VH-VL binders against q9rc53r339to534. Designs and how they scored, part 1

All scores and structures are predictions.

Target 1, 196 residues: q9rc53r339to534
Amino acid sequence: AQTHEFSNKLNTISGFLQLGKIDEAVDFIQKERKIQQEWIHFFIERVNDPTVSAVLLGKISQAQELGIDVDIDPSSQLLTPLQERQQELLVTMIGNLLENAFDALLASGIENKKIYISFTDMGDDFIFEVEDNGPGIPPQLMESIFEEGFSTKEGTHRGFGLALVKKAVHELGGAIFLEEGELGGACFVLTIPKHE
Positions, changes and structure headers below are counted from each chain's first letter, unless a header gives other numbers; Kabat numbers aren't used for antibody chains.
F, E and O stand for the ipSAE by ESMFold2-Fast, ESMFold2 and OpenDDE, each averaged over both directions (binder to target, target to binder). V2 = 0.75 x the mean of E and O + 0.25 x the DockQ between their complexes.
[cut] stands for letters that were removed.

## First folded at step 4 (VH-VL)

Design C5
Fold by OpenDDE, look of step 6:
Structure C5 (fold): chain C 196 residues (1-196), chain A 118 residues (1-118), chain B 107 residues (1-107)
Amino acid sequence: as target 1 above (196 residues)
Amino acid sequence: EVQLVESGGGLVQPGGSLRLSCAASGFTFSNYHIHWVRQAPGKGLEWVARISWSGGYTRYADSVKGRFTISADTSKNTAYLQMNSLRAEDTAVYYCARGGFRYPLDYWGQGTLVTVSS
Amino acid sequence: DIQMTQSPSSLSASVGDRVTITCRASQSIYSYVAWYQQKPGKAPKLLIYAASSLQSGVPSRFSGSRSGTDFTLTISSLQPEDFATYYCQQYYSWPLTFGQGTKVEIK
């Protein structure tokens, strides 16, 4: 779904083109590309695993298309090599957590949608945090949100994302839990031991 | 069955230190937090501190900030409250309770009495 | 800090009576309110969460409601075991805060 922000950017480009302002259009596009390059540079320096980087970058792009502002803690770092199974499951978990955040934000109608991501490999555990400024999780659903098939939304093939995350993190000997963040919405934290 | 058991309470002089323990059992800790709540004799309830079980994120009431430290040992399923520089006004029954993000305190321990007196 | 102003501080009632306790939050906290029962020498027990949801194992004579920032605990028909002190609590924001408590005594 196109958000107002994405639509506005397209409209801006279209406007330049309609006015014959090709240089301005190119400049505008280049600015957007620069932002993407900055993300790439960030991941190259701070994330050793290219698959994890690719997934995060893809999700950031998707968020931008949805009009969701994504912020990554600048101190984030993932330089410790992942085992094959760790990589596979981490990619799955990250994808599903962010998709869940997207769904929550889009359904909320909240202005200035935002996601905050933080990760670190400092210490004995990998820690990942995904926080949004959506409606959050009501107390009565806190235990149920991780159950297969649980969804507050209508539609098919919903309610499996968080269950999958729960299963995946447990397979790695880690844990997932809700934490109080600063954005007011849901804040999921993954802890994954570096070694079994 | 969910169970929380406090220990470590006792009599201590002002300026002294005490360490409380909260042994938890009967539930998976991954999605829960542990809180300390205290109650002075004949008074109401006062929230003291919280720790996220898996991540170790901590919060404190202003009245104890800088003096109390909440911690947890996941291998023992036990939370702790290190109380330093104790004051007379810290005298209370200290409860540990299970909670979560925007979640009620659904299970409580029996409490342990801390008395700060000269 | 969010203040939870609880009233009354105490009340006397008879078995079978309808009892109502109220808490007013100093700001909007949506439905993030819990009610607890505490008997002398015992730990608090959760009765109601999310303003109106009954905790498992709690008798149906207990109920909670919300109107804006006003929260109400109701005991439809007071039983002998219900004589205790009750507390409201908000868990919307830090620090967690409790009402002053209401002691329900036998008339």
Scores: ipSAE 0.024, ipTM 0.625, lowest interface PAE 4.9, mean pLDDT 89
Fold by ESMFold2, look of step 6:
Structure C5 (fold): chain C 196 residues (1-196), chain A 118 residues (1-118), chain B 107 residues (1-107)
Amino acid sequence: as target 1 above (196 residues)
Amino acid sequence: EVQLVESGGGLVQPGGSLRLSCAASGFTFSNYHIHWVRQAPGKGLEWVARISWSGGYTRYADSVKGRFTISADTSKNTAYLQMNSLRAEDTAVYYCARGGFRYPLDYWGQGTLVTVSS
Amino acid sequence: DIQMTQSPSSLSASVGDRVTITCRASQSIYSYVAWYQQKPGKAPKLLIYAASSLQSGVPSRFSGSRSGTDFTLTISSLQPEDFATYYCQQYYSWPLTFGQGTKVEIK
C-alpha cells in the first residue's frame, strides 16, 4: 500500500499544478529526487538489510515533511545479516523511536528541530541511537516512559510506542536506556546481542 | 591504502597559536570520524577532539575546550586542529586517527610535535 | 569520565613468556575496549577491538578477554618484536579515555 509520506508528496505536486505553478512543481520533484538519491547511496553502502533501509528512508522523508532535520552518523553500519525475528522487531523499534522523537519535537515549539541517528554492528551487539534536540526526559519520568499508555502530550499519541520498544528489545535479549546526548534532548540507546 | 599525515607542528611560545593538519587518503574521509590524540614526552595517550564530518558534530576534552577547534575541509580531504592560547602542558606529539560511532581508532598518523616553551 | 586503570605499569619478560596486562573500567562499558601497541618513536597500532576481536594483520599470539569491567590483553609467547608500551582504551562514551600504559621490556 501507498505510504502517507508518498501521498503527501503527490498532493503537494498536484497543488502546485492546480495553481498553475509549474516551475515550483518541477523544482519540488527535482529536489526530492536528489535527496532520495543521496540517501539510497548511503544505505546501499552501509546497510545490508533492505527492510531496515526502507524504514529509515520512509521516516527521513516523513521528517522532511514535518520540518525536522535528520542526520545519520556517517560511520554507521549494519552489514551483519539480521535474523528474521531481529529484522522484524528492529523495524518496529526504529519506527517507534523515531515517531516518539517526531512527537516530542512537534510539541516542543523548538524552531530548529533535529534528530541524529547512529548505529553500529562492530561489537558483540547491534547498537542503535536516536537523539533529538527536544526538551528531553525528566529524571523522575525515565522509567515511566516505557509503561503502556504513558504520554505527557495531550491528545496526540497514546503512549504505546516506547512500551512496544521495551517489549521488543527484551524479546531479543537486549536493552533500551537513555544517555546524555549533545543535542540537549532525549538520546535513546538500543542494545541487541547478535546471538541469543 | 589508508593513510593519515599530520603537519603543522613546531615551537611556539605560551599564549601562541598553531594550526595542525591531517591529510587523509585511501578511504572516504567523510564517512568516518577524525580524532586528535596527543602524547606528552614520556607520558601516555590523551584524547583531544573528534569531528564527524558529515554533520559537523564535534567533541572536545575538557582540558582543551574553548581553546582548540577541530574542523575539516572536504575539498582537500583534510582535518584541522586550531590550537589557541597554548600552554606549556600542551607540549606533545599530536596524532590524528580514524574512528567512528563506537568504532576503534584503527589507523593513526605518525604524529607532529608541538613544543610550547618560552 | 570513565577511568581505565591499567596494570602493571611495567614488566620485564623473556622471549617465549606468556604476558598478561589488565585494565579495569570504572563503570560498565560493554565490550567497547581497544588495545594498542606503541613502539618508541612510533604511532600506536590497534591490536584488539571490541574487547576480544583481533585486528587484521595482528599475530594470533595476541588475544583479549573481558570479565565484567575487567579486560585483559594476553601475549601467549612473547617475541622480540613485542617490546613496546601497551594501552587499553574505552570507546563507549565521551570523552574517550586510555589506561596509563604498560611498558613491556624484553630481557
Scores: ipSAE 0.549, ipTM 0.770, lowest interface PAE 1.8, mean pLDDT 87

## First folded at step 6 (VH-VL)

Design E2
Fold by OpenDDE, look of step 7:
Structure E2 (fold): chain C 196 residues (1-196), chain A 118 residues (1-118), chain B 107 residues (1-107)
Amino acid sequence: as target 1 above (196 residues)
Amino acid sequence: EVQLVESGGGLVQPGGSLRLSCAASGFTFSNYHIHWVRQAPGKGLEWVARISPSGGYTRYADSVKGRFTISADTSKNTAYLQMNSLRAEDTAVYYCARGGFRYPLDYWGQGTLVTVSS
Amino acid sequence: DIQMTQSPSSLSASVGDRVTITCRASQSIYSYVAWYQQKPGKAPKLLIYAASSLQSGVPSRFSGSRSGTDFTLTISSLQPEDFATYYCQQYYSWPLTFGQGTKVEIK
């Protein structure tokens, strides 16, 4: 099934072609490719772990399909080699945090949905931060959101993502917590020691 | 060589406005953050504001929130600090400095003096 | 806000002395602490980042250490050019905050 955003892009290209606007169609395609290449270039320079890069790229693509704008702080860096278990769990944590952000944003109906990612390995601990411009987390729920099965939505198989993140980060000897972000929504921070 | 050069400082009356500039060179402007840090005469350092030029994300100290606006022009590799409703306690040397996400302020400008006095 | 309590506010020392300056954070900030040197009429200069990493170009007589929320800047053998004011800073959380400063004066 084609996503709405993907379909829109195809329709745009098709529209140009039907109108005989070949140059415009080509330009449109090139712009899209350029964006992708820019991401690839960024990750090549700033992230040495290809698995982490792949996960982030995949999530960025998914976000685009959902109409969510994803940005990464350009000063972000992850060049420290990860141990196998660290890599595995970091990928899990990143995936679930971003998925949680997707769900929150989509449920909110907020226009101009945005996620901002930042990470650094400059220190004894490296930090990974995921922030959105959604409704945020009420103070009274700040502890509960990490509990298994906790969800503000109806349905099955919900409320396990953040619990998994918490479990994973603790296994690595790190921590997860909420901070005040810049976008007005939730800001999750992962701290992970480089060495146990 | 990384360089930051502040300008725009001067004497202004209370309630007045002033716009500072920070011209950056020697590095990819969009890959870093720009901070303003001020130092009152004979006093310590106080963080004022930060901008990520690539995304336009900004943060402010509570002491200047609502009065100061940090901005950047990536085409000019220049950051700005628009200071409105200036007060006597805003009197300080204003430094711009390079930073990043969870990153120290590794390069500083020479500073520009702002004096708010009647 | 995270407070960085710096001590002492001033100290007198002689060339060749070992100098130690301390900052205590009001909460855990991991290793996200920097130390700066400032001479009169000049901008601050980064000396140490990540609590213990020496900035490029900074003499090896400068070092930083961390114990929990306690951070220490050490000058192993004070040189004439080291008489200045030093500041610690946390860059873990907003707002960024500095210590009060320590003026190192000649005895």
Scores: ipSAE 0.650, ipTM 0.860, lowest interface PAE 0.7, mean pLDDT 92
Fold by ESMFold2, look of step 6:
Formats: structure tokens, sequence, C-alpha cells
Structure E2 (fold): chain C 196 residues (1-196), chain A 118 residues (1-118), chain B 107 residues (1-107)
């Protein structure tokens, strides 16, 4: 997935150069470098887990290729060390929540696709939120979205990854909730106790 | 050295408008949330609004939704509370405070008094 | 909305007394509770966060604890400067909500 994203960026640069659009190629490179550097600085300061940082950075890069604007709340922090099983399952859950948000946004037809990520380790629990500005979840479907193979209709509301997230968080003694978000779409909240 | 200074309070008639400012110093403004919390005379504390300044993400108490707007100017390290359609029950000392995502209100300003009276 | 039910609303105590103030949350809020002290004419001051963590510069006679959705603030030996109003506050879910306050007065 990292190799695919990198190849797409190289193809974009090559395309600009092949069309004689040198200024556009330079602008694209400079924009990518600035965005990458800002995220690296954030992760160095705020996330003391290289695996979680790598997953988030990879998903942010994927979102940019898909035309999805991703923000992370700058007050977010994950400085408490994760236990090995917590790290393994958290990485899986974050990845699946973000893929779910990508799918919902891509199916939506919304022009200004946005995802907002927030997380903290300040209490007895790790808390992660992933929200989008997509169509949200109808109230009558809220329990069903966590079932294996759930889909409302072809091309919308696919929930295979959400069943995996619910299983994973339950193994850690935590929970996943759907909350009203700031962006008007779905807002998934993941809670994981630090200790049993 | 973290400081928050409110200004812009005063006397206003019902239905009027007022804009409060919260000038911040001693910390990286864009890395935190700014909250407004109010306290009516002789009463307890009521949370009013929050902004995450870097993205412009906002939240409001139901009692002020549609009437109040929180905003921020990160180049001036200042948050604002625009209060429209003011009512007598909006009379309070308004504090700004520093917070974050599931983060306590760890530093507070001194407050500015808003009085809504005919 | 998450309601924070604080008790008592007021109490009288002497210097040296052990004082306990409680808050109950209407639903699970994990450990996302703060306690504030407010003196007349002054802004609130953070004492305890994350239910039991002491804010920097706060005397160790202050402590906080959690049992399920019940939270307590304890002052082990009340000092003259501790006569004030105390508020609990949840910061787990929007909107943020406070308890109604507990006024601690000199007997």
Amino acid sequence: as target 1 above (196 residues)
Amino acid sequence: EVQLVESGGGLVQPGGSLRLSCAASGFTFSNYHIHWVRQAPGKGLEWVARISPSGGYTRYADSVKGRFTISADTSKNTAYLQMNSLRAEDTAVYYCARGGFRYPLDYWGQGTLVTVSS
Amino acid sequence: DIQMTQSPSSLSASVGDRVTITCRASQSIYSYVAWYQQKPGKAPKLLIYAASSLQSGVPSRFSGSRSGTDFTLTISSLQPEDFATYYCQQYYSWPLTFGQGTKVEIK
C-alpha cells in the first residue's frame, strides 16, 4: 500500500514533466514535502509509538491520493506506552476505521471530503475518535453496522471492517461507540482501558 | 507564564450583541482548545463553547447554539466569542480557559462581566 | 448530556478537619473528571484531573478517587486557605458539564 501510493506520486510528477509543466511539477513536490514534514513533526512530539505513527502517516498519505482532507486535533497525544497486544489490535482498528471513513466519503458525492482524528491517553483509557463529513449512520442501522458482512446497498455503508474493530476492542476490554460529530457525518469513538 | 486575558464585557440590552476577546500568551496557541465558561451571579459554572483553533472546529452548549459564535485568529493568539440575540439569562462572568481533546481546563482567565438588562 | 450530581451543596468545617465532597456521573465517563477550587471574585483553579491526578503546585492534602461513576475529592487536613467553593466537572463528552458546587465554610 505504501509502494502503490509512492508510485502514484511519481507518476503524477512524471506526467507533469512529460507535458512540459515543470512549474506544476515543482509545486507538487514542494507541497508534498511541506505536508510530510508537518506530520512528521507532530508524530515525533505527540505519538510515542512508531507503529501507530506509521499507520496514521500511511493513511494520511492514502487520503491525500483520494482527495480527502485529513486533520488531527493538535492537542491529541499518545505518549503512554502500549502493551504489545494493545498495539497490534489498535493498529488494526485505526486502519479499519479510516478505511470505513474513506469508503463512506468516496460513495457520498461530497466535494470537500474531510476526516478529523482525535486521540488521548490522559486518563485510565486510551480514546480514539475518527469522524468524517459524509452521510453518517441512520439511527435504525446503528446496531447492524457492526455485524459481519453488513451493507445497506451496494456501494454504500459497508461494514466488514467494523465487525473486526468491535471484536478487537472487546478483546482489550474496551468499546466502540457512534457519536454526533463536528463534521456532520459519522463519528466513531474507540475506548481502550490501559489496565484490566 | 500561561496567561489568558478576557475583554469586551459590558452592559447590553436584550436582543443586542457583544464580542468578547481572549488574548493568550505563554503557550503555543494552535496546539490547544480555547473554551468559554460562564457563571451567572451567585450561580455555578456553565460551559458555553469550544474551538480547536488550527482547524476551526467548534462546539456549543445548546443554550447558545445559533446565537453565539466562537472563533480564533491564530496570528494574534486570540479567541473570540460573538454573542448575538442576547437574553437576560446570558448575564454572567465569562471566562476563557485552555483545554484540549479530553483535556482538563488547566488555565483560566480572570473573566469579563456581561450584563444583559433593559 | 452527562449530569454531574455533586454533594453536599455546602458544609461547615474547622481547620484540621477531613473533608470529603462527592460527584456522581449519570453515565460512564471513565476517569475524565476534574476538580476545581474557586474563591470569591476569582477564576476557578484546577486541583485534580483524570479523577486522581494532582495538578502541579497543588498541595498533597488534596486527593481524588473514583469508584465506577462515583468520584470524590478529599482534603485530608483542612487549612485556612481551603475555604472556597469546589466544582467537579466531566470532560469526557460534549457538552462539558459541571457539578453545582460545594461551598466549604468555616464553622
Scores: ipSAE 0.613, ipTM 0.812, lowest interface PAE 1.5, mean pLDDT 88

## First folded at step 7 (VH-VL)

Design F1
Fold by ESMFold2, look of step 8:
Structure F1 (fold): chain C 196 residues (1-196), chain A 118 residues (1-118), chain B 107 residues (1-107)
Amino acid sequence: as target 1 above (196 residues)
Amino acid sequence: EVQLVESGGGLVQPGGSLRLSCAASGFTFSNYHIHWVRQAPGKGLEWVARISPSGGYTRYADSVKGRFTISADTSKNTAYLQMNSLRAEDTAVYYCARGGFRYPLDYWGQGTLVTVSS
Amino acid sequence: DIQMTQSPSSLSASVGDRVTITCRASQSIYSYVAWYQQKPGKAPKLLIYAASSLQSGVPSRFSGSRSGTDFTLTISSLQPEDFATYYCQQHYSWPYTFGQGTKVEIK
C-alpha cells in the first residue's frame, strides 16, 4: 500500500513534466517535501524508535491516499527504549489498530474522516490510543470485537486484526480496551508494561 | 518562564454566561494541552475541561458538558472557557493549567473567581 | 469515573516529623498519579507525577510510592513551609479526578 502511494506521487510529477508544466512539478515536490519533513521532524523529536516511526509514517501516508485526516497529539512521546519483542509486537499492534480505523471509516460513508493518535511513555506503562470519528462500537459488540473471525451482520468487517492485537498485547503483559472518546467513534487504548 | 494568566471572572446571575481566558507564555502553546480546573470556596479541586489546541480535540467533565465550551486561539497563545447556563454550584476559582496526553498538570495560573448568585 | 479516596482529611504534625498521606484508586490506574501542594490563596504546585517521579525544583524530602491501587506521598522531615493542603490526582483517564485533599497543620 505504501508503494501505491509513492507511485501515485511519482505519476503526478511525471504528468506535470510530460505536459511541460515544470513550475507545477517543482511546486508539487516542494509541498510534498515540506509535509514529509514536518512528520519526520516530529518523529525524530518524539519517537526514539525508527521502526515504530516508519510504521506510523507509512500509515499516515496511506491515510492521505484514502482521504482520511490523521493527526497525532503533539504532546505524545515514545522516548523510552523498547525491548526487541516489545518493538516487534507494538509495530504489529499499531498497524492493525490503524487498519481497523481505516476500514471502519471507509465503510461509514462519512465525509470528514478523522483519526487522532496519542501515546506516552511517562509512567510504568507505554500507552497508545487510536480514536476515530466513525460509527463507534455498539455496546453489545464490545466484548466480541476481539474474537478471531468476528464480522458484522451487514458484511462490514470490524475487528479482524483486533484478535491479533489482543494476542500480542497479552504476550507483553498489557491490555487493550475501549474508552469513551470525544470524536464520536471508537477509542482504542493499548497499555504495555515497560518491564516484566 | 512558563506562565499562565486567567482573566474574565466576576459576578453573574444564575442562567447567565461568562467567558474566561487563559493567556500562555514561555512555551510552545500548540505542543501542550490546556486544562481548566475549578475549586469552590473551601473545597477541593475539580477537573473541568481540556483542549489539545493543534487539533481542537476537547474533553469535558460530566458536570459541565453541554454548558461549557473550551476553545483555543493558537495565534494568540490563549485558551478560553465559555460558560453558559451558569448555576450556583459553578461558583469557584477557575485555574488554567498546562498538560499533555495523560500528563500531570505541571504549571498552573493564579486563578480567576467566578461567583454565581442572586 | 475513577474515584480517588484520599486519607486522612487532615493531620497535625510538628516540624521534623515524617508525614504520610495516602490515596486509593477505585480501579487500576497503573502509575499515573500526581501529587500537588496548595498553600492558602495560591494555585496548586506539582510535586510528584507518575506515582514516584519528582518534579524539577521540588525538595528531595518529598517522595511518592505505589502498591497496586494504593499511592503514598511521604515528607521525610516536615519543614515550616510544608504546612499546606495536599491533593492526589489520577492522570490516567478522562475525566481527571482528584482526591478530597489532606490539610497538614501545625501540631
Scores: ipSAE 0.665, ipTM 0.821, lowest interface PAE 1.0, mean pLDDT 88
Fold by OpenDDE, look of step 7:
Structure F1 (fold): chain C 196 residues (1-196), chain A 118 residues (1-118), chain B 107 residues (1-107)
Amino acid sequence: as target 1 above (196 residues)
Amino acid sequence: EVQLVESGGGLVQPGGSLRLSCAASGFTFSNYHIHWVRQAPGKGLEWVARISPSGGYTRYADSVKGRFTISADTSKNTAYLQMNSLRAEDTAVYYCARGGFRYPLDYWGQGTLVTVSS
Amino acid sequence: DIQMTQSPSSLSASVGDRVTITCRASQSIYSYVAWYQQKPGKAPKLLIYAASSLQSGVPSRFSGSRSGTDFTLTISSLQPEDFATYYCQQHYSWPYTFGQGTKVEIK
């Protein structure tokens, strides 16, 4: 999947060059660069932990390759230092929540796939939110989705991501919630105490 | 200095429409949320709506859902509240305030009075 | 919706008094409670956020605390300029909700 979008971008650049549209090619490259730089700037200012930043950046890139638009609430902030175990588990949780969102969106066939990420360290608890504009989760499944092996999708290695998230957040003394989001799909909220 | 200035309030008949504006200055508009909060005469505070100007994400109180629309123009650092199908119970001072993701409302405008009366 | 039950609705106090206002949330909202001061004809002013964090520029006589779903605003020594109406608000979940308010009047 990574190869297709990258390839498409390269093809676009190549196309401009072959057509003698140098300015358009340059503009295209600059636009892509600007977007990347904006993300980097955001994370430098708003996220203290470079590992968390790296994971989020990686997932944003992956999402772009999948045709999923990822946005982060600009007021998001994570400046409080994380303990080693907190960092490790937070990275795991973020990764799995985003992968779960990717899978849900790709399976839905919905146009204009979007993920909205928000986080804050303002209170006594870290809050991390991942929302998508997918089909959502029926009320009947709200408890079951966190069970190991539970999946609404076909495949042999499905249904472990959310279970892992639940386990991880509990290890940190936190909780995971499903709330009503702004995008109409699933909205997962992680709450993690700063101190155990 | 962070400033929010509301305008557009006035007298309107029931069923009428009114558009409020909130002009923001002194901060990066796109990095925050803008809220509308109203206060009926002699009553408490009621949250009305919120927008994240950078992404256009909006939230509404049930009392105004379907009738009010919050919007923002980042080029003008201005948020708006389009109020349609106004009712007598919508009579209030309307404040705009700055917020963020699970943030308090740290800066408020002076408010603008909306009176819905026949 | 999350209800914020604020008490008392009004109180009378003298300059120098210790004043306490409480707000109870209908469910867990962690520490995401703010307190505002409002004077007649003026917009609310943020005093406390995240239950116990003092907003910049607010006098140290104001403090906030949390016990579970119970939140308290305390004015250690009431000053003449502190006679006003105070509101609690949860900034945890949508829709944001306010307490009913507490009017602090001069005794």
Scores: ipSAE 0.841, ipTM 0.920, lowest interface PAE 0.6, mean pLDDT 93

## First folded at step 9 (VH-VL)

Design H1
Fold by ESMFold2, look of step 9:
Structure H1 (fold): chain C 196 residues (1-196), chain A 118 residues (1-118), chain B 107 residues (1-107)
Amino acid sequence: as target 1 above (196 residues)
Amino acid sequence: EVQLVESGGGLVQPGGSLRLSCAASGFTFSNYHIHWVRQAPGKGLEWVARISPSKGYTRYADSVKGRFTISADTSKNTAYLQMNSLRAEDTAVYYCARGGFRWPFDSWGQGTLVTVSS
Amino acid sequence: DIQMTQSPSSLSASVGDRVTITCRASQSIYSYVAWYQQKPGKAPKLLIYAASSLESGVPSRFSGSRSGTDFTLTISSLQPEDFATYYCQQHYSWPYTFGQGTKVEIK
């Protein structure tokens, strides 16, 4: 996922240069360097799993292409080693939750699209939280969004892959559910026991 | 050494206002959550509010929502609790505490007393 | 809101006694329970977090355990400095709630 995003950034720089907009090209490069360096610093200190780091960084870059502002709670930590199966399923679940958030925000028409990610390994369970500032989940749909084949046409794209997330977290002995988040939209919470 | 120092407590009339400060040192302020926790005289502990200073996200207990405002200034490593429309039941020692996403309160200030009485 | 029901509300004990304090959560909070010690006129001090993890610098005579939504703080051999009030607290989700406290007094 990095190769595509890198190519898009090169095209943007080239476009500015071809139009004679040198200052804009320089500003773009400086902004991208600063953003990438801040994330690298965070992952070095807070996340001991390079696969999870790579997935998160890739999704953050994808969100930039989509005009979505993604942040991670700076107190987040994942220093406890993941078992191989936990890592495999967790990266799939994180990816699906973020894709659902992208879809919901893109369908919403909201101008300042935001996603906030938080996670911790402080207890006997890993906890991951993905929330957005989109329209949220209507109470009538809260049980249905995890059913296989669930989809809505009319303006929410929540529900793609959520059945797969529920199956994956259940294999790990964990759970997925909704909570009230910081942003006023949907807030999905994954809980995964550290030991089976 | 991690330190949290509260200030701004005092005696006020019902309906009055106070602003509490929590000066932090010994840690990277923007990497943590700051909480206010209060304790009425002779009573237990009650969580009041939380802020994530780097992004300004806030949460409030129902008992103070709409009356209290938590804020932070990362350039001063300081969190604030603006308390308006104070009531007798707001009388307490107010502690600031350090936390994080689903973390315990691992460091506490010594507290500042707020007394609301006519 | 997640209620934390703590028992007993007080107890009397002698130096050297084994002391057990329990706390029940009204719903699942996984292991996200902390225990604090508070002496009169002082701020609370974190002893245990995540049900059983000992905070740095806390004596090993303190321990915590979990069974479902029931949580226990144990002091294996009570010392003079351990006479205090103890609180459990869920640190799983806001509003972050405390038990009512257990005052441990000299017998």
Scores: ipSAE 0.719, ipTM 0.858, lowest interface PAE 1.0, mean pLDDT 89
Fold by OpenDDE, look of step 11:
Structure H1 (fold): chain C 196 residues (1-196), chain A 118 residues (1-118), chain B 107 residues (1-107)
Amino acid sequence: as target 1 above (196 residues)
Amino acid sequence: EVQLVESGGGLVQPGGSLRLSCAASGFTFSNYHIHWVRQAPGKGLEWVARISPSKGYTRYADSVKGRFTISADTSKNTAYLQMNSLRAEDTAVYYCARGGFRWPFDSWGQGTLVTVSS
Amino acid sequence: DIQMTQSPSSLSASVGDRVTITCRASQSIYSYVAWYQQKPGKAPKLLIYAASSLESGVPSRFSGSRSGTDFTLTISSLQPEDFATYYCQQHYSWPYTFGQGTKVEIK
């Protein structure tokens, strides 16, 4: 695992201290804490499932260490209770989608790596979206990427875990597909019915 | 109370430019999306553009891509629509509306009229 | 783009009548359909979202339903204030698209 961002932050703090700029160092630390608190606050308000929250928060932290900026659409909401199996599989799917995005982004060498997550519990279906600003997926591969063992030339690890995601979402009676996103990369959309 | 107020509409010649504003109040601006929806005289509704003010992500209808720019100033709780290279077919009442991720438009302004005519 | 085919374009009804308006989506959009009411010179007003959820403050005589890609707005008993134009809209996929509208006129 890469720790560039973590190292950079530590270096920044160290730099302030070496310069005798204690207040600046403290301020920097406080700002980082604030960001963390903001995430916690967001999840408390918008996600009622603590397991889902924990997974997302963990992945956000992992992304930060990898130098990947992760945002969540502020209008996102998941307050409808999940069934036990839904929760289990959703966590698996989210984890795999984000890992897939991480791999794609890291392999691409793109600067300013970005992931945008959105979700809603509106209507009869949960929708979960994971979008990145990576190289994307060619239209001709949009079906194949979900096949077990499939690898794309555009990314060494692209598609890994996607077969599992597809299997999981189908078990829940849902679907996974790609849409045109806002970031220019891949945009995966999960739809999961609230009830069978 | 949620309130959206459009301004900036008026008469402009083809090829001209106009900037619309949408002042929002009564809700946390950064937690929602702002949309522009237009309605030509006697016609139906057409989605134009969307922004997530807090994140800056934008989407546009194909009919306005390259000509219109949606933006927002969170410090002012205001969204904007910069309209360049205006055409006669852009003549419409322009509404700003509040939304979210795959949300409907749950709040609307009263609209501002844009007339593109020589 | 997803097309929302709305029908009828207009209808005449009397106070107390049951009114039904339909929209058909060109593809699956799950339940992500909204219905709006618009009166002349006014902005649209959200009535129904997510196909069947009633917006806060909207009278219970309004209801929405879904059957596959067919969506229906129903006014169980038309009131004088309900004479207006109604629009369906999908809020599932970009670009968001509206139906053509249905003008409900007094008979």
Scores: ipSAE 0.860, ipTM 0.936, lowest interface PAE 0.5, mean pLDDT 93

